# Designs tried in a protein design chat: VH-VL binders against q8is19r433to663. Part 2

Target 1, 231 residues: q8is19r433to663
Amino acid sequence: GSNIIAQQITIIDNEMLMAIPPSQFLHKSFSKESKSPQFHDMVSKFNEWARWTSSEILSKEKLVERVVTLSFFIDLAKSCVELGNYNAANAIVGGLNHSSISRLKLTWERLSTKVTQDYDRLLSLFDLSMNYKNYRDEIKSTKAKIIPYLGLFPKDLIAIEEGNDNFTNNNLINTEKFRLLYQTIKKIQSYQQPLFTFKTSEPIKQYLKNISNGLSEEKDFHSISHKLEPR

## First folded at step 1 (VH-VL)

Design r02 (framework fv_romlusevimab)
Fold by ESMFold2-Fast, scan of step 1:
Structure r02 (fold): chain C 231 residues (1-231), chain A 118 residues (1-118), chain B 108 residues (1-108)
Amino acid sequence: as target 1 above (231 residues)
Amino acid sequence: QVQLVQSGSELKKPGASVKVSCKASGYTFTDYAMNWVRQAPGQGLEWMGWINTYTGNPTYAQGFTGRFVFSLDTSVSTASLQISSLKAEDTAVYYCAREGYYYGMDVWGQGTTVTVSS
Amino acid sequence: SYVLTQPPSVSVAPGKTARITCGGNNIGSYSVHWYQQKPGQAPVLVIYDDSDRPSGIPERFSGSNSGNTATLTISGVEAGDEADYYCQVWDSSSDHYVFGGGTKLTVL
């Protein structure tokens, strides 16, 4: 089902997260791929999860197959959340919420009520309002192992870096700025833990590692979408 | 065994109402949409609409709004078609049909003949 | 609204091949389904998604769909194949199911 695929996605995401050295979050290293290759590998994979979602749905010329595929990805995102993988869940939701997908009214209206409710809950969870308040509240309340949404770390680190000077007005080191940076990095490191109960399925894992080989380019999404459902 | 069993034939006077039932067995009722198709004497197949068996939401073809109502009783795996204010032109065989792959209809009820005459 | 056109009748000799056409603008982009209806009986799905056969349908029944014409082909026609045949598509632009007018197959 979707649960075994969500488990393999989570294994991949966790391996990538574990591989990022803390130094790649220091001194804006994440802004340059040459200085943060493991961080950018995980960013690339996040973008692949999103493109994979949109590409698979758009590859289905027949409406019934498109509805089944849309339903599958909603269930997959929900399974990722249930496994604590907020990173992949948000990537999939991003793919579902892409304008080329959201415009497919005939496809969306054919979803069951249950799946529609599940999607609404996912949209609420990843709503960017109040600096991702719903998401931040949820991860703060959980004590289980999670893979957090990777994109918030650069945003938080940049806000600390650019919101505070390296030196005080008297040319002294700003200890509060460096305390905030240190705490943020230590929080990131706290998420870099081995998975407890997931079993690897090598065929599925290998497929998921190489999904980029068959994906449509994003520049083509709207054209494909319009051909599938012109109105 | 997957099958759809419909209620028996009806003879009604103009202005009366009729309710045709369609009982499903052999599969999970809410996994498949149900279509209604009409066939007037000597005529072809005419699609009337469908109902989502999970949500209960009906969709009616043009010409079948108002007097025609699709409903469900999921506890007994039954879909129903009610026709109110019957007219002579409603005389037909009414079929329920399960929606299979690719919007085809793979399992059909045996049909219910509704005759409207005085 | 989308329209499917079928010949009203087709006659074929026993053992020969019958071909029943279903015309529609760009019908090759639709999934076409075919139903067989014998007098006094409910329709039976004989071909779905252009060319696939449901379980229990003889290999003599086949389908194709390209351009503006879909075709139901019945090879080695038997007397028992006499029936009305209907093509059907789902039209995504209107969310409506469209049936052809039907073709009466006569085996002489």
Scores: ipSAE 0.000, ipTM 0.441, lowest interface PAE 14.8, mean pLDDT 86

Design r04 (framework fv_romlusevimab)
Fold by ESMFold2-Fast, scan of step 1:
Structure r04 (fold): chain C 231 residues (1-231), chain A 121 residues (1-121), chain B 108 residues (1-108)
Amino acid sequence: as target 1 above (231 residues)
Amino acid sequence: QVQLVQSGSELKKPGASVKVSCKASGYSFTSYGMNWVRQAPGQGLEWMGWIDTNTGNPTYAQGFTGRFVFSLDTSVSTASLQISSLKAEDTAVYYCARGLYGDEYYGMDVWGQGTTVTVSS
Amino acid sequence: SYVLTQPPSVSVAPGKTARITCGGNNIGSKYVHWYQQKPGQAPVLVIYYDTDRPSGIPERFSGSNSGNTATLTISGVEAGDEADYYCQVWDSGSDHWVFGGGTKLTVL
């Protein structure tokens, strides 16, 4: 199950990552969809992974099926991390940690100890404290091919861009600032490499590409959540 | 111009306290964490810890808990190190240095000039 | 905690190549930074991310990192390169920056 799906998600995420031109990370182009369409396609897909997670769990009226589905998505996020796909893993954890899902106490209390421990490790990995320290430490200790959490690149680039002047006091170009920006973009490009180890399952890949067609809208999540478990 | 300017040298007696300041200019103060590094006379560089300039949360290396306090005044882009109950072993040059919140890519790219703290009777 | 080992001193003739090593268990899995410190001055970052030079650092400074050894290489050594050199890594296990003990480069 979850392993083949994690592989297909990783193929999709990698294809999208590779399609982003480096120019979309320059001049804060990522702040405007019109100037960074491929970057925003990947952002949209990240949001779809999260919404898919929440929507699937909320679609299960029966407690037993909801527990099975919750367990599945925790295992899927873990499988994504094992494949080096931190982007999709973080998206799925975001969907699991959505307030409409986290409030389903009857569902969460039925999880096995192992699955609960797996989820706690995922929450720790993607904890936003100290600017995503746990996540950053993990990816830096690994020199293997990964798909990093896309959202941290805009954050880091804005910090460099806003944290340093374009010009020195004499109105000369600040070469140090642009070297830092260049190195960050070069690091992003180092992640834009093809995958050769995963076998494509075209039916699963097409399902995952078109996943938004069957999802509940986020505005409806809390209403559905309260109908499933009123407290 | 990106710069860290530290306060001047201090001569203190054992048991006193000292506050070393580090004023940042030429960049957005809260976009980078601030590291503190100590160098005792004739010895190497020793990392003391860092402070998250956005949240104000400090992280101390082993051996630098208790008497050492990292603090911020974001209104004047200044980080400070306070050492209480000074001991002779605290005699060292203290450096502030900016970094990207544990980002291994950049290391510590901008350093203050250092503040010499001498503890003697 | 993680330990970085540097030779205490290295001597080199002007115009020759100096190599300063930084030993650490599986250091090739980490990113190594190098600092130059001249007497009475603050350290200056000369190499970051194993191999990369900050703006203003001459091309004759280069770095490598594999297995258990990282190396700072200074080609065409000049008298002005005489300094202490420190390697540095982030140790995720202890959540600490770790510095090597330093190497004094003497140009004779």
Scores: ipSAE 0.000, ipTM 0.461, lowest interface PAE 14.7, mean pLDDT 85

Design r06 (framework fv_romlusevimab)
Fold by ESMFold2-Fast, scan of step 1:
Structure r06 (fold): chain C 231 residues (1-231), chain A 120 residues (1-120), chain B 108 residues (1-108)
Amino acid sequence: as target 1 above (231 residues)
Amino acid sequence: QVQLVQSGSELKKPGASVKVSCKASGYTFTSYYMNWVRQAPGQGLEWMGWINTETGNPTYAQGFTGRFVFSLDTSVSTASLQISSLKAEDTAVYYCARSWDYGGYGMDVWGQGTTVTVSS
Amino acid sequence: SYVLTQPPSVSVAPGKTARITCGGNNIGDKSVHWYQQKPGQAPVLVIYYNSDRPSGIPERFSGSNSGNTATLTISGVEAGDEADYYCQVWDSYSDHYVFGGGTKLTVL
């Protein structure tokens, strides 16, 4: 189970990452879909992974089925991390940590101790405090091939761009600003490598590519959540 | 448990020197800049400068060149501030604080502060 | 030398909204960070990068930054919010962090 699905998610994420031209990270192009279509495609897919996670759990009226589904997605996120796919893992954790899901106390109480510990480790890894310190420390220390969390790149690039002027006090080009921008872009490019170790399962891949069909809208999550477990 | 722990308070005479230390734990020391911030009694925060923990290169703010020296001992994840030729105006609480990058994200973890009092 | 201007004090009743301003020439082009400092304690980062909250900071804290003024907004003010608040930017011309003078928030 979850490992083969994690492999197909990673193939999809890597294909999308590979398709993003470096120009879409320059001059705030990522702020406009018309200027960054491939970047936007990957952002939309990230949001679909999160929404898929929440929707699947909320679709289960029976408590036992919700517990099984919740356990599955925790294991799926863990499998994504093991494959080096921090992007999809963070998206799934986002779906699990959605307030409509986190409030389902009866469901969470029935998780095994092991699964609860796995989830706590995932929450710690993707804790956004201190500018994603735990995540950044982990990816800096790894030598393995990874798919990084896409959302940090625009934020880092804007911080470099706006925190540093194009010119120094003597109206000279700010070499350090452009060095930082160059290194950040080159780091992004270093992650854009083909995968050769995973076999494509075309039926699973097609399902995952078209996963938005039949999912609940986020605006409806709290209503559904409260019907499943009132108060 | 990311934390910065500073050395204890110091009472010094004018003309003496003092060394304040800041020991980091719970994170990769060389991934963050270490900032020094001064706060005189009843006054606001003053940025003194920072040191690149990977290269050891310090940057000092205007007014903090010469008598002030930032240094590192990466083997024990410690940054230090040395003030020479102490003056009464150096009386302040001195904070160390980490920052991830070149100013875009601010200082998210602070030491508890070291009080330096200069009196005759 | 870039200068940030804050009002020295702001008073607010419990449950009301406090707004603390930080004025600077074209500050809307910079990233503004906000720190809370209680007596005898180290500063705590409450808002970074204009409007982002660190983990553990209540949603009552929000930030904005446009033109020549950045603003820290604290809704539903509680007695525990009483503190000095400092804004901060990176001044790319001098390659320095710059702090505002601080605002003392008093909760009646």
Scores: ipSAE 0.000, ipTM 0.417, lowest interface PAE 17.2, mean pLDDT 85

Design r09 (framework fv_romlusevimab)
Fold by ESMFold2-Fast, scan of step 1:
Structure r09 (fold): chain C 231 residues (1-231), chain A 118 residues (1-118), chain B 108 residues (1-108)
Amino acid sequence: as target 1 above (231 residues)
Amino acid sequence: QVQLVQSGSELKKPGASVKVSCKASGYTFTSYDMNWVRQAPGQGLEWMGWINPNTGNPTYAQGFTGRFVFSLDTSVSTASLQISSLKAEDTAVYYCARHYEWEGMDVWGQGTTVTVSS
Amino acid sequence: SYVLTQPPSVSVAPGKTARITCGGNNIGYKSVHWYQQKPGQAPVLVIYYDYDRPSGIPERFSGSNSGNTATLTISGVEAGDEADYYCQVWDRSSDYWVFGGGTKLTVL
């Protein structure tokens, strides 16, 4: 069951990624929703994947159902990585690593050893230390087609833009700065292709497109968590 | 007062059978699962398994299948452990202990010593 | 099968702090319970869910659990604390309770 859902998530993420015009990554347009609506659509969807993960687990009042749901989302994140969807995998891991979820020790202790090991590998993969070194090494080593973590694009572009002057000391255009920006944009464009040929399940796809309709608000997560496991 | 009271010590010959009882009082018997824990002379605590009082279904740890039978009688709030074809290695103190979900074993019986010797 | 490792013995002088460890793979993801057993007596739950105390257990008993090690800490040790101590976790993979091998605390 997690494989078909991972496929539908990947179809959605790929469609959204392909819809972003390259201009939305230029001149910090991504910093304003009015100048980068498709980029922000994908950012909103990333946040929905994370909130969906936390909300579904917190919706389970019975411990056994909570364990099953936690195991499902770990398997789902793993399936996303296997399909090359690092964006959704990182969003789901973010939802699992939310403080309201990570504190549920009774739930976590019921996980099988295999599922716990799978989660540890996911945490290592998406560890932010050394500027996402593990993740960057992973995507650099793979020859498969991927959907990369969307959040690193603005970070890399801002670092280039802020770290380099537009003009040299002689008031000439800094060609090296613009070369780096162009190379980064070209790399982003290389991911904006119809990379996946998965069969569409329209009912599942529609459910995933409209998941926000049933989600708890993040402000309520901690309160719900403590009612489920008061420690 | 919540308590578990076990039957008295038993001295048996190899090949005999024994039944150890554990009577609960001071709480709703069916709300807590009942564990059996063994301790051989000079050894540590060894979990044998548990029984769900709502379903009557036992779960046995590896090594405690076949000769060991967990049962209960909810009408008298009593859990029982039966050991058949007794061996010298079954010599131990046998404890009953309740637990709720994964909260640990908060109430224990006083223990029943079973000695198997020829 | 899941295994909990305890040192077989720990010695401590009266009034000092005793620390009894319980090692297990990713034990920090599990809830650890601690039992005290005096000679000829049934075990008594002294800590549940890593650090909570049952009613009647002195505040000098505390617990912690992170990574691969859980610890029972007894501060201001008294002669009456001399006993065997056992850690315990629930192992979901087997649907079993797992006990550590026990640690004999000697107060010298």
Scores: ipSAE 0.000, ipTM 0.408, lowest interface PAE 20.1, mean pLDDT 86

Design r11 (framework fv_romlusevimab)
Fold by ESMFold2-Fast, scan of step 1:
Structure r11 (fold): chain C 231 residues (1-231), chain A 120 residues (1-120), chain B 108 residues (1-108)
Amino acid sequence: as target 1 above (231 residues)
Amino acid sequence: QVQLVQSGSELKKPGASVKVSCKASGYTFTEYAMNWVRQAPGQGLEWMGWINTNSGNPTYAQGFTGRFVFSLDTSVSTASLQISSLKAEDTAVYYCARYDSLGYYPMDVWGQGTTVTVSS
Amino acid sequence: SYVLTQPPSVSVAPGKTARITCGGNNLGSKYVHWYQQKPGQAPVLVIYEDSKRPSGIPERFSGSNSGNTATLTISGVEAGDEADYYCQAWDSSSDYYVFGGGTKLTVL
């Protein structure tokens, strides 16, 4: 099922998260691949999860198979959330919400009520409104080990850096700015813990690690989408 | 037992309207989409369209827009087909048939058919 | 509009095998369903998703679908199999189901 695949995705994401040195979040190092190779690896994997989702759905010429695949990825994203993997869940939701997928009206209309409701809850959770309020409230309330949405950290660090001067109006060091930066980095480090105890399925893990080998290019998604459902 | 029961035969004058109903029983109405299929005397099966019983959205095949309307009353597990401004060419047996909303099943359960005769 | 082509009629002797074809452009990329219709009755599903049988349909009914042709095969044909047979496929490009013209199976 989707649960064993979600477990293997979480093992991969957790290993990648733990491999990122905290220094790669300092001094905007994350903005340059040469200064943040492990951070970049995890960003690339996030993008692979999203492209995998879109590509798999678009690979299904038969409507019935496309509906089954769409339903599978919604269940997979939900399973990732249940395991505390918000990073992969958001990546999958991104792939589902891609314009080439969202336009497949015939496919979406054939989803069961339950699956549609599950997707609506996922969209609500990852809604960017009010600076990701729903997501932030969710992770604040949980005491479980999680893998947070990785892309939110660079945004938060840049917002702190650019929203606050290094010096106050009196030409003094802005201690509040540096306190916020430190707290954010300490929060990231708190997620870099080996707390998952899932069993590794080596065949599934290897498939997921090499997932990019068979994926369609994003530039082709629109063309494929319109061939499947021209209306 | 799963079944679809349709309303009785109709004899109508050109220009009149007719409403054919299809009552479902033995399953959760909103989990299966409903198709409408027509068969003119001595002719083959002609798909008219379908309606999503969960969302209420109808889809009409080419040639069945305008005068033809698919509707639902989920409170009584009933799908309906209304034909307005009847023409002689509308003379046919009209069938309702269900399929899984996920497309796992084809049209596996059919109504018995409703004969609509349009004559002067 | 997408078209499914069936022979108008097929004749077979009792106990022999009948093969009814359904032709369509790239039909193997679509699921094909088969319906049996006896005079004055509603159609009955006999094969779905190319090759699967609904509960209650005898094992002598089978189906296949590849390339441009789907085939309904009835082995050990019985007099009670005499009926009109329709193939059906979903055409995603037009957003509708298409039925073949029907094949009258005669058992003589």
Scores: ipSAE 0.000, ipTM 0.421, lowest interface PAE 15.7, mean pLDDT 84

## First folded at step 4 (VH-VL; framework fv_romlusevimab)

Design t01
Fold by ESMFold2-Fast, scan of step 4:
Structure t01 (fold): chain C 231 residues (1-231), chain A 118 residues (1-118), chain B 108 residues (1-108)
Amino acid sequence: as target 1 above (231 residues)
Amino acid sequence: QVQLVQSGSELKKPGASVKVSCKASGYTFTRYGMNWVRQAPGQGLEWMGWINTYKGNPTYAQGFTGRFVFSLDTSVSTASLQISSLKAEDTAVYYCARDEWLYGMDVWGQGTTVTVSS
Amino acid sequence: SYVLTQPPSVSVAPGKTARITCGGNNIGSKSVHWYQQKPGQAPVLVIYYDSDRPSGIPERFSGSNSGNTATLTISGVEAGDEADYYCQVWDSSSDHVVFGGGTKLTVL
């Protein structure tokens, strides 16, 4: 099931998170791949989780198999949240919310009410409104170890950097700006902790690491979607 | 100005109940969790647990399950601690403290003294 | 459960440097926060995330954390620094906050 796969995804995401040097969050280094290779690797993997989700659903020509696959990915995202992996959960939700998937009305109509409610809760959790209020409130949860949504850190760091001058009106260093920047980096570092609770399944882990080899390109998603459900 | 204001001191008999309130002002209440910390006379700080102010789900430290209940009234930006079946060993100062990510507590209430005596 | 150990008291002369230790197994892998509490008052955060200082806390307060020991250092100690000092961590394995027993700093 979805639980063992969620565990392997979480192992992979945590290894990638642990590999990012704090310097890659300094001076907007994250905006250039050449200055932030480990950060970029994790961003690339986030995008692969999303593309994998869409690609797998679109690979199912039969309606029943498409419904089963859609249900699986909703359960997988839910399992990731339960394990504290908000990064992969958000990526999977992104793949499910892709226009090529959301338009498959026949597929969505056949989901059970419980799975539909699980998906609605995930959409609410990762709703971007009010600066990701629902997500930010949720990660203050009592879960012992979490992997936060990686993309929110560059957003927050840019907001602090752009919203505050380096110097005060008296031409003194703005200590509050640098306090906010450093606190954000320290929060990132606090999430970079070893994960010892899950057992590795090497075959599943290797499959998930090399997942991009079998995925459809995003440029093809709408074409495939319309062939499956031409409305 | 960010501030937490707690209710006044309470003197109770064993077996009674008490409710301590903590009113927040100067910030968006639901963006920060609320910790509860106890300090018995002459003793150190003891973490009781916290409550997620957005979801409303509490987490209790070992030893503070059962008789202790954390609750919220988000309409008035207030967190509350209720202690039922009071015992003499519950005599302490009870603090609420704002959670600044991963349990660093940057703003504290002034404390509420609860005295349990016959 | 995870335990933090502090000396019960530290004495220092005015103008000298006080060092208050906080011992814990592999504490260097955790983020340590420090609180100052004066008699009859609520605690005040003086150091967060090992070594960062909140706005309004004097530069003479600093922190470090490595191996099995975190340290709060107060240079140029003043009479107004007399207080109880508590270290605190969040233990990720139990999802619980742990406080040290507290250290009474006396300025003589």
Scores: ipSAE 0.000, ipTM 0.419, lowest interface PAE 17.8, mean pLDDT 85

